VH-VL binders against q96il0. Designs and how they scored, part 35

Target 1, 167 residues: q96il0
Amino acid sequence: APERGAERRDTAPSGVSRFCPPRKSCHDWIGPPDKYSNLRPVHFYIPENESPLEQKLRKLRQETQEWNQQFWANQNLTFSKEKEEFIHSRLKTKGLGLRTESGQKATLNAEEMADFYKEFLSKNFQKHMYYNRDWYKRNFAITFFMGKVALERIWNKLKQKQKKRSN

## First folded at step 1 (VH-VL)

Design p2 (framework fv_pabinafusp)
Fold by ESMFold2-Fast, scan of step 1:
Structure p2 (fold): chain C 167 residues (1-167), chain A 120 residues (1-120), chain B 112 residues (1-112)
Amino acid sequence: as target 1 above (167 residues)
Amino acid sequence: EVQLVQSGAEVKKPGESLKISCKGSGYSFTDYWLGWVRQMPGKGLEWMGDIYPGDSYTTYSEKFKVQVTISADKSISTAYLQWSSLKASDTAMYYCARQEYSDFGYFDYWGQGTLVTVSS
Amino acid sequence: DIVMTQTPLSLSVTPGQPASISCRSSQSLEHSSGYTYLHWYLQKPGQSPQLLIYKVSNRFSGVPDRFSGSGSGTDFTLKISRVEAEDVGVYYCSQSTEFPYTFGQGTKVEIK
């Protein structure tokens, strides 16, 4: 058996950070930024009388959030890793150590980093285009279901008003 | 089509130097890392190290750091694995494999392998 | 170094039957990157290794849907829903969460 104590996880297997909303929350709760994606996760409030259509919309929004978290966590990890590799490579070329005399990580100036940023943006252009395409597809679906939920709510209110008038 | 084509089999004596190659084609050579993997006869896979051809930055497994040198020539889309003095224990199949940096660490395309036999 | 342990070391399967291979890491693969960098490779007899699954569950281009990967933390599984003759070979799990990248010892899959 393992001898070490319990270990806390800050992300689900899908990359979504774990958080708990305050007790008695009756609205959507926004958590702190995920350490990898730097996006704030939303914990959706589930009403007691959630319709099947409302549930479908909520699940679609949750799935979109997971997808978005995963994309940006991956992108930020890739950026940070490539940035560190570029800095290490350039410092090695200059014959400099990875640390300054103060013990801080050695860094490159803005002019030296310009080449890295240009290369990174160029390399990831198609990846960002695919992200934007998928983002639009997901938002179209969400908007469509939001419209359906809105129509359902209008219909239910109209039905209740008609019933009230008949009484 | 993405291809990694490795140099032919080598038969060498202990103490001799050797440089084997891996040529990439069908993709932008400087957009990927190139890794080297050893497989001793009848054994599993061992990662030796990798190189980013854009600036020749290398990473080595500690076990292989003093045994081999990894290099690349981006002008001909070729990476190299080199020994200054071969030992009988270097007898193995050597694979090169491509690794995308944005999807770090997995080897999506592999060369056919170079068999290196070192015997007296 | 992260040690990757596969079970079983060998597996004989009747054609059309399912197969399951387990892979365990000596350390959690989720700690270093926020993603889980566990991958599965297949080496067919006399051939180079080929990528089957990357980052736990993503099938590589051209890999049949009968292959699936799952798991988290330190425990991972590769499943073949119905084994075909062309699936014979040695399967390796691998981690790239930490340097050096390491491979499991391999699982040999044979047809009865």
Scores: ipSAE 0.000, ipTM 0.448, lowest interface PAE 20.9, mean pLDDT 80

Design p2a (framework fv_pabinafusp)
Fold by ESMFold2-Fast, scan of step 1:
Structure p2a (fold): chain C 167 residues (1-167), chain A 121 residues (1-121), chain B 112 residues (1-112)
Amino acid sequence: as target 1 above (167 residues)
Amino acid sequence: EVQLVQSGAEVKKPGESLKISCKGSGYSFTDYWLGWVRQMPGKGLEWMGDIYPGDSYTTYSEKFKVQVTISADKSISTAYLQWSSLKASDTAMYYCARHYDLSGEYGMDVWGQGTLVTVSS
Amino acid sequence: DIVMTQTPLSLSVTPGQPASISCRSSQSLEHSSGYTYLHWYLQKPGQSPQLLIYKVSNRFSGVPDRFSGSGSGTDFTLKISRVEAEDVGVYYCSQSTEFPYTFGQGTKVEIK
């Protein structure tokens, strides 16, 4: 069972989730959130008798996942980098050091950080629009092929029943 | 070409430590489970354990769990089998093998050439 | 542990004749997933083992069609329709249904 495969992660010694394929699984497996993208990766199950149509669907889903992971990893990296640069720039302008007297990182107040968030969202508006457009296109393509695979599987089961009844 | 290349034959005395290696090439080393199999002289095959190199997670046969340590260094696509203290009963051919499927359940499709370990006084 | 028992332990076959090897497990190899994790390996003299058949009946890439596997539950068979000189070696059945993974004791196939 897939649930049996998930038991493997219960024995993780480091306390840090890692994406690894489960053992004894015949279904897709969902891993822990990726460090960079914050998205859960999917390890796609490959059926032993995978049809060409099933392979096309799986590859489309894998390509979509890779695209999605790359987008969010890049976006999160850009956010973190620009946030740190913004904080450093504002602290430098105020003549403040990067660390407080207690050795903690110096931070900006909520009102100053709000300026950064507004600027970041505005700057990335077009990028997010393109992401949403591409996501819908990919999702509709996946749904369409899922329908085709479902019909193929139904047809194959009907053919199997006919052969079994003939014996 | 997908292949596993193992380290050369070893002749050791009881009580000595040993670490043998298995280097993968021609495939994504971190994506496949790699197993170790023992074959005593003139005997059949025994599964010792598996490692997933991506995170170094191991699965051992209970018989071998206390006898050996399986590890991997993914930066050089190499897996290891190690003994802290060899016994004469450890004399055998040791194979490493890649599992065919990503979950390590459909048998082992690519095998190393084997490392002969001889332990005698 | 699941014990795998092969019969016969040794076979001498005239070239071109069929050969059949049986493998029995101490308990069912059918997993809750519906798959049966029984595999067959061939070890030619002086060589590493090679995968012949996985999950009961699926020929591994490059394996000639004269090799076929069948069976269910606890009783499995490997058949060679026409034994050739290159088929000499020790055949092993193996299960990966539960840990520890285990092998049969082997069947030696020789040419007369």
Scores: ipSAE 0.000, ipTM 0.482, lowest interface PAE 12.6, mean pLDDT 81

Design p2b (framework fv_pabinafusp)
Fold by ESMFold2-Fast, scan of step 1:
Structure p2b (fold): chain C 167 residues (1-167), chain A 120 residues (1-120), chain B 112 residues (1-112)
Amino acid sequence: as target 1 above (167 residues)
Amino acid sequence: EVQLVQSGAEVKKPGESLKISCKGSGYSFTDYWLGWVRQMPGKGLEWMGDIYPGDSYTTYSEKFKVQVTISADKSISTAYLQWSSLKASDTAMYYCARGSEYWDTSFDYWGQGTLVTVSS
Amino acid sequence: DIVMTQTPLSLSVTPGQPASISCRSSQSLEHSSGYTYLHWYLQKPGQSPQLLIYKVSNRFSGVPDRFSGSGSGTDFTLKISRVEAEDVGVYYCSQSTEFPYTFGQGTKVEIK
């Protein structure tokens, strides 16, 4: 029996759309936009003779993608929930129900909704600032490791050419 | 409609070479992975490896990587499993099986099996 | 390698009675995609294996609704609500979350 339950990456209360990549593609596969994040997921191809450096790059890219997908799925869910709560609160203040006399869903005008957007952006400014910093930091690291992998591949090609010439 | 037809039973001596086949029909052969599974007499199933016929890319179980070669000829919708030098321990039933399309990595259709007997 | 362990190894069932087979993996089978690549196969006497259940709980085409799969992480179960004579054979669980793909040792189901 296991000593304890494994910790899951997907432990958030919000859901993220699940997808299945093409089986063992020789190239990275780009999926359809996720229902919750609206971002296209990338399934990374694992070559048979993956070097430790290539594996490190791939895992960094996979981790960055999971982080990015989860961030935007949570943000979109939070936005939708708070928008609905704001609308209900304002309609209650006006003494209005959730439906109009004609049976239409009750809504707020553009000027009233502008108050919500301004408040949401202000409230989430710090969160978005840290997201942008982490995003750039992760992309810098990915670019750095891509450079290392490229140099490794060039070196390996040069070694093969040298061996072939000496034969 | 989907069918995998394998070559007939083989009786070989240790040290001999062997190439067995698996022919797919009723589907687009180049769009699905084709795997090989070994079942030793009275034992369970062991995944050996598989091939994507569209570009002949192969994956092997480390246990089998040096023992066998997997290949395919997409012009005749046929995959192969080959030994350069057979051993008595290679005596087994060998199945080919189609990897399911994109949804998962299960084997949805199986060949009838090829019995390989290696004895002196 | 991920080791798949099945219990029981053998099961004798009276026709019409339910049967349950357990499968445990040495590591979690949840993939980074969020899917769990745990599958169930049946090998009837003298026949090739056939797919019954894929990704834990999805019945393959043509598989009767008396078969159901459940589980998560490392613990999985295959249930047959009422065993029929045609259900005799060896049942295998299998994982394809990591290479190499591995199978359980098999559970033999036979009629009393």
Scores: ipSAE 0.000, ipTM 0.468, lowest interface PAE 15.6, mean pLDDT 80

Design p2c (framework fv_pabinafusp)
Fold by ESMFold2-Fast, scan of step 1:
Structure p2c (fold): chain C 167 residues (1-167), chain A 121 residues (1-121), chain B 112 residues (1-112)
Amino acid sequence: as target 1 above (167 residues)
Amino acid sequence: EVQLVQSGAEVKKPGESLKISCKGSGYSFTDYWLGWVRQMPGKGLEWMGDIYPGDSYTTYSEKFKVQVTISADKSISTAYLQWSSLKASDTAMYYCARLPRTYDVSAFDIWGQGTLVTVSS
Amino acid sequence: DIVMTQTPLSLSVTPGQPASISCRSSQSLEHSSGYTYLHWYLQKPGQSPQLLIYKVSNRFSGVPDRFSGSGSGTDFTLKISRVEAEDVGVYYCSQSTEFPYTFGQGTKVEIK
């Protein structure tokens, strides 16, 4: 849960979490799906000894997640809005009500919806290309910093090994 | 045609490493989550985790977080499922499946053919 | 974790007769968006699972109209109006409302 992630961030400096020892997989918490994007946000666990490089990677991942959620929230809302407008327009043209005899939402058959899907996909082709381009750039940056963090961790282990040998 | 093509069957010994693949075609690979589902012999389906290939963000079932690593290479539209050290209990059919994470669907709509992994001495 | 329970576990049906499968969840599958993410999958012998119905009652592309889904909250039903030989297999209900995504234990449908 998000609150549990926040609690672990507030743990004392000596703190080994009793909630997730020794599992590394317990360090991040996944939230409920966003109402608009339908993507689950990740609430990142911040270790007490987070390096500046680890912080930079985490902030980049957080910023990319927010950007991605904004994009999909906008796309899903646009899709839903245009789909409902299309359905309402077609039902109105036919002189039909928006509700069935059972009180459920009236809908169009697959053949009638085919035109909407084709037009929607065609209209969004350019947005898709720009999204992929920007996503690619963001992924490159994240991968680069993930590599740098991995190297930092290797060097830290080597430094600790040197200390161990000198003792 | 939208399809997911998985790597071939594997026969391994306990302690060996393994990496199996799932290649997407006919759609924009980075626009969809891709999940992995395990089916042990004669048993039902278990969701293992999924990945968003655009940024390699992963989610895992708690049961599988320590057992496997999920990754993807968007330049070749391929996702991977990897074990560092196989156990006999990993013997199963492994499926990859596409997840359109939208308000309209949010279900696994396209499935790979499966990769049978057999781990025995 | 949300536990999905299917009944019956096995069903033997005469061709042309109806079949009904029930699925119960340990908690409501209504998402905060108001949508209910309950899905039905079919695994034919020797084949991969395939999506039949998503979000309770929506047929996936190419799925015959003899398949219908209904339900709300924690109780869901898949109905086949006239079972055909090609409908043989194991049917799974699944939820994607909460992580981890979970599946029912499966219902095996066979022809008499």
Scores: ipSAE 0.000, ipTM 0.463, lowest interface PAE 19.0, mean pLDDT 80

Design p2d (framework fv_pabinafusp)
Fold by ESMFold2-Fast, scan of step 1:
Structure p2d (fold): chain C 167 residues (1-167), chain A 120 residues (1-120), chain B 112 residues (1-112)
Amino acid sequence: as target 1 above (167 residues)
Amino acid sequence: EVQLVQSGAEVKKPGESLKISCKGSGYSFTDYWLGWVRQMPGKGLEWMGDIYPGDSYTTYSEKFKVQVTISADKSISTAYLQWSSLKASDTAMYYCARDEYGSYLPFDYWGQGTLVTVSS
Amino acid sequence: DIVMTQTPLSLSVTPGQPASISCRSSQSLEHSSGYTYLHWYLQKPGQSPQLLIYKVSNRFSGVPDRFSGSGSGTDFTLKISRVEAEDVGVYYCSQSTEFPYTFGQGTKVEIK
């Protein structure tokens, strides 16, 4: 009988691909490409003495990664859905079934698929521009906090040297 | 099941402020744009503007840019349409509708509408 | 703005007979992608608008096959092969090729 399960066909899967860093990791680790977004996730290392500023930077980078993963997973899902709809629509127009005589999925020629790709990119132009704007905004914030963390680390090292001199 | 549920009817006087709402459910709210459409009594449909809830980016019809503000709160999957000072000419039914900007499915699901009556 | 003009403004149809609604745009609705963003909506009495046909000829989910859309450029047609009581309402054509999105003035379909 047909499936009765509730599926989120129009929503992208959330989250990143599962991977495990080595036991005594003291570095960030880069995983394999996510199944849906095709982006490599980063598992951020948390130092034992992480400062509030370092935590804020790490959280910002994690949130930016999650946002990026969701955007591209959704974009890829939308692409796949619209590609399938386009192929089905064109095959119906030709009076053809969705399967070939051999039982494989029926497909369109390269010229017809080029039309789809051009349409998809063109009509998603503004969506991509909004993405780029938010990406630049997030990247600016990350760069700003990276600078603040760098200054904090320099200051702490300088303070340690000062303390060593006074001792 | 995709649903857009709008706030109840409003009766206001000219010069008053108003904020009406549209709550989405049954889908990922930040994966779709949400548009507002006005229908004056006995008249047709007019597009007012769209919002992308993920970053609250808005686009407006030129006619409505100075009259209304569109906003969204993604934490509660709700979009808003707001007037700072209502006019009698704002009397209309206001619909929200889901819009996957540039997709194959323009305004595929609609709210039930919010009737706004502005009279002295 | 692109102006959408519908004809006729009202139509009375005997049940089971066909109905045809025309929509003309002030400029071509063909996008640079080669697709035409012309859509049809139905607003039944006392109800919200609902999507019937998108991108000229594609039926939205749940829309009966008695509804069909056709056309290109600036001239479009919505056809109902056999009008039923549930088809009563105001039909709107709409374009989303350019901002602002615009709608036709509507065609009221009633049963005789």
Scores: ipSAE 0.000, ipTM 0.459, lowest interface PAE 18.8, mean pLDDT 80

Design p2e (framework fv_pabinafusp)
Fold by ESMFold2-Fast, scan of step 1:
Order: sequence, then structure tokens, then C-alpha cells
Structure p2e (fold): chain C 167 residues (1-167), chain A 122 residues (1-122), chain B 112 residues (1-112)
Amino acid sequence: as target 1 above (167 residues)
Amino acid sequence: EVQLVQSGAEVKKPGESLKISCKGSGYSFTDYWLGWVRQMPGKGLEWMGDIYPGDSYTTYSEKFKVQVTISADKSISTAYLQWSSLKASDTAMYYCARSYFDESGTYYFDYWGQGTLVTVSS
Amino acid sequence: DIVMTQTPLSLSVTPGQPASISCRSSQSLEHSSGYTYLHWYLQKPGQSPQLLIYKVSNRFSGVPDRFSGSGSGTDFTLKISRVEAEDVGVYYCSQSTEFPYTFGQGTKVEIK
């Protein structure tokens, strides 16, 4: 039998604002890795009665995801471009063509490529440092709002208990 | 009931193009990922890639990224696997399979097509 | 890539006797969520693969309770408590913890 947790996720309320497969979900949906960033996108579920605080959290998470996706897509593109330029430059310095006798792409050995990785990391140190700083700031803000949403949900449950007592 | 119906067997020569199909029925076609799996004669299963038909977003295994193109036509609930130039090494059974992500991030194939045998020989 | 290794490669079982198939991954399949993304598929002769078990131990709809899965980390087992003629085929373990998704090489189960 399927596990109870998976079964409960399938009992999403009617009027779910996200996609509605036969096995419905009322939570966030995680996709496959993006071609350029290599990060999995998250499609956030929007409850019908989303609170202003829940909306702030969701938008912050969406904005952080978009920022993160863009950063890594650009970084991977830059890495690939500079890697090819480095290889071409070193082959030219050695008097070698871009293709071998058999028509294959000419390449550098691991020791020579280590020089590129060292230079790339050094060149991008400041950029990565700023990325890490912003990443920590964004995660701190997300954690803080997650805490606020959790407290709001606790208060809502307490309010329901009071209403039930009144009935 | 959920069904995936694939196109019939193909016999081709090296260098020819080919496009095979997988038609879904009995479920909301645009709400599930559809994956392609290759099985070489007498060998095991290899995941090739998948597509989300709702927006035609595709993912490929690096091994297959330059060999094939995956596409879908949601108006007829059909996904495609395409080669621009076949090689003898493409001889295999090709399966389509339905996939989805649950909230734990699990990805598995719950329903499979019957398979399309592709034979490439001189 | 995570490499999935199955043992044995083939297995002959007397009808009514138990069978056991092992699957070992090159890396832990445990996700930070606490779930382990290991699945088992069966391909009967001349048929398409079919899902038997997902997330280590959960039987898919319609799968008989004589099939059970267990394991954690890198070491997993599929057990058939009493093998029947209809259970012949090739069994594959698969992981979806890391991209690309990979399958074991398969274990062929036959009746003696």
C-alpha cells in the first residue's frame, strides 16, 4: 500500500489554484533541473485564502528562486565561454590546432586545466562572495517569514478552538 | 483507465530521420511528465529524457542530449521522440512512461507504453 | 551518475519458495527530506516494464502483498515470499535521488 503521507497530499481541497492531476497536490511542485542553471525549479502552490503574510513569504521565495536561477545560468555560461577561450589560447601558444589529426576537439591535460579553474575561481572570488552574502540574507529572511507564518497558523488553530467552544 | 499507446515498429537505414509517437489517454495529459526509456537488445533500461506537455519544457540525459529531440502536441495528447540522423547503435526498444513529482520530490514511472521497436541496419 | 548494481544477475526458483534480489547504489539514496528514492520495476517476457514498489517499500496499486521492499542508504532488497509462475521476468531497481535517473542492470527470475 502507498504511504499515508502521499495519500493525504492527494486529498487537496476543491478549487486548487495549481495544476490538478488525478493525484492532486496542495503543496509546492518541484520540476526537473533547468538546462542552464542546473537547479530544479519550484512552482509554488497558492491557497485560495492566502494570507498577506503567506503571500509575502511566497513572493520572497519566488524572487529568491528567480535570482538564484539567473545567477547560476549566467555563471555557467561564463564558465563555459571562458573555458573554451582558455583552451584555444593555450593550444595557440603551443602551436597546436583546435582539432587533432583524427578531427576530434583538441584538449588540455588535467594539470593545465587546473590552472584555468584556479584562475576562474580567483577572478570570480568577489562575485561569489557577494552571492554568498546575498544568499545568507535571503535565507535568513525566508526563515524569519516561515516562522511568522507558522505562528499565524498556530493562532488560527487557537481561534478555531475558541469558535468551536462558542458553538 | 490510464493508457499510453505508441506508434508501430520501424525499420530504417543509417542516416535516415525518424519520429515516433506516444499518445496518452485516460488522464490529464498536460498535468504529468512523460519520459522516454531506451532498452538495447538483450540489455537493461536507460532513461533518455522527459517533457512536461503543459509548457513543452524538456530535460535530457547528457548521453542523449545531442542524439534526439523530445516534443509534444497537447492538442492531441501526443509526445514524440525524434532523430535527425539514425545510427546502427540506435537499434533498440523505446518506451514512453508517465511520471510525476509528488511533494517529497519523488519521480517514478507509474504507467508505461507498449514500446516501439526501432531497427537500424544497412 | 549514481551506479545501481544488482545481485544476482539471474535466479532460478522452485514454485512456492521465496526469492530475494539485492540492489546496491554507489551513493546514499536518502534525501534531506528523510525519504529514500529507490523503486523496483518488473519486465515480464515480451511486455513493458511495470512499477512494483516505489520509495523502498510502498507497493504500487494492484501489486500482490507477496512482494516487499526494504533497505536504507546504499543497500536495498526486494523479496517475493512465495514465487509464482507469473512472477518470471527481469527485475530492475532504479533511483531518482539524483539526476540523471538510473537503473540497475537487471535480475532475471526463472522457475526451475
Scores: ipSAE 0.000, ipTM 0.475, lowest interface PAE 16.4, mean pLDDT 80

Design p2f (framework fv_pabinafusp)
Fold by ESMFold2-Fast, scan of step 1:
Structure p2f (fold): chain C 167 residues (1-167), chain A 119 residues (1-119), chain B 112 residues (1-112)
Amino acid sequence: as target 1 above (167 residues)
Amino acid sequence: EVQLVQSGAEVKKPGESLKISCKGSGYSFTDYWLGWVRQMPGKGLEWMGDIYPGDSYTTYSEKFKVQVTISADKSISTAYLQWSSLKASDTAMYYCARQGDYSEWLDPWGQGTLVTVSS
Amino acid sequence: DIVMTQTPLSLSVTPGQPASISCRSSQSLEHSSGYTYLHWYLQKPGQSPQLLIYKVSNRFSGVPDRFSGSGSGTDFTLKISRVEAEDVGVYYCSQSTEFPYTFGQGTKVEIK
């Protein structure tokens, strides 16, 4: 059986609010989920000899990430606010207080909350439709530029191989 | 022009506290790691540790982990190296130097801060 | 920690003559990225260290072509083809393949 009571000598960090990439990165790095958007930010690797095409791809990916983070941070805030208002409204309609006799926050059952989710989705249908449209457009553009960068890298490897052969 | 400017020379007695500074200019301070290097009189260079000012994440060489504290104030693009209680063996020239994420070579270097600890 | 060992510890060179400094690491400096993070610094008397060569053989901006670096794995060399008076100082090799970064003990170059 495992021995218990041995405490870890190292203390875990108290939490990092901002993304910090590893120093010896030669690839993109993924951070912890953002507090507001619940999405993981990506630190994009910048090559020492980044081409204009590679820079355009990287900036497009960064802009897409920023757009995505902003959308979901706003959406989650709106969801939380409207959920709280819905719960308060329904409890008031039933003649119930906002707190239980034990001092805990009063809640609605799953069936009642289903009404809120349906209303929220219906109200936000157009926003989500536009989000999905823009999401697909952005990912199409990213994929297209990824293809261009891949072709450029193949060409550069051929040039590099040529130089090595002539030396 | 990318520069690191360090605070002036210090003369202290054992047991005193000290905080020296390194101010960056001409670049995005929060995008680069900033390292500290010690050079004892007549000796070579020793890596002490570094900080990423964007989130104040620090790393230390094992030898220096309990001796010093590294910090930064990104609002004034300044990094710090601090001792709670100086010892005579802390007498040295202290350099700050910028490093990138990819090459990990050091450029530029600050002009150095000479710290003398004697009774 | 990776230990960096330089030889010789001191050199006395007649102006215009070549100089060569060796640097050995306790383990390979080739990183998983395929790069070798071995660098050379020069500290002139009374000055801060300055970068001469990064990643084995790349001369830093403004560094004269008299300076060249070579090597692989654990064995590296810095060569100065014709030593000038302004080249006097202490030369350090350094690795940044693994944390903590480490330096060689230094090689002092003097003019005869």
Scores: ipSAE 0.000, ipTM 0.474, lowest interface PAE 12.0, mean pLDDT 81

Design p2g (framework fv_pabinafusp)
Fold by ESMFold2-Fast, scan of step 1:
Structure p2g (fold): chain C 167 residues (1-167), chain A 121 residues (1-121), chain B 112 residues (1-112)
Amino acid sequence: as target 1 above (167 residues)
Amino acid sequence: EVQLVQSGAEVKKPGESLKISCKGSGYSFTDYWLGWVRQMPGKGLEWMGDIYPGDSYTTYSEKFKVQVTISADKSISTAYLQWSSLKASDTAMYYCARHKEPIYGDNMDVWGQGTLVTVSS
Amino acid sequence: DIVMTQTPLSLSVTPGQPASISCRSSQSLEHSSGYTYLHWYLQKPGQSPQLLIYKVSNRFSGVPDRFSGSGSGTDFTLKISRVEAEDVGVYYCSQSTEFPYTFGQGTKVEIK
């Protein structure tokens, strides 16, 4: 199996943070974790002769992925920013600098961070509840369309068999 | 039921090649990451690497990436762990395990029974 | 790599008594997604590991409610409120916050 070692890039790095599936992929491809959301993106395989219903399902799944990626990218940025602000404020209150004498980033222990995590979760509770609600709605829609696609494929397979038997 | 069935015990000599298998059943094999974990005799667990069978995308622990190759054949729902040249230090129990969350690697909820590999001169 | 350290390494418990296992990580296990990827596995004698608790405090399907997990950041605890004979084995904490995934050295739980 190919080693996941040094980067092999044909072009110089650019401002785009796009991922590409392997050239030989004939199926859905799972990428590395996104820099901001830390979620692994899925690049959906588009089969030749994709039906309109299959296209709707794929687009729904892609839109759900984009929504999910955006939510967690924003949540992670908010978390990181507020965590840094909390640490900075707490260290200033204690009369400490932002870096240790060794030049490493100064940190708080788990007990000191407990208040931040508690407040962050409490403050974001409603936001996460709405996220979960939307997540379930999207998953329900995806499941429903997956069922429709499955029925369509069964019907088309039966139609093809009937045509072959009639010929 | 969801299960992973591994190949039988192996007794090999240093320098020999070996390929052991892990067959999944009762779930969509191509939708879940599958990992390999080593347990040396009397020791704890070590994660070796993962494969996503849908497209054979692999990730390895730095310690193991030169030593072994992980692969999968989705047509028979089987993953493989392979050595080109075994060493006595490869003597261990090898487990395959499915990651609980589809698509995303996380924790391992379903484990194979293990394959004991003994390498001695 | 994130180093996982368990205490105690061995524990002998009278049936019906509680047991507690601690797990400490060399760095915070809170992922930028907001989840903390700390898990507990049990390996019974002669058997494969089995998942007990995932993401700090979530019991896996079929795991009795006498098992509970807690903790945050770098300090985590697995508690068994009333140890039964079937609970004998080696308990491992594990992190999947960063590659490579790592395990603690294990805690052997025995019945007196």
Scores: ipSAE 0.000, ipTM 0.461, lowest interface PAE 17.7, mean pLDDT 80

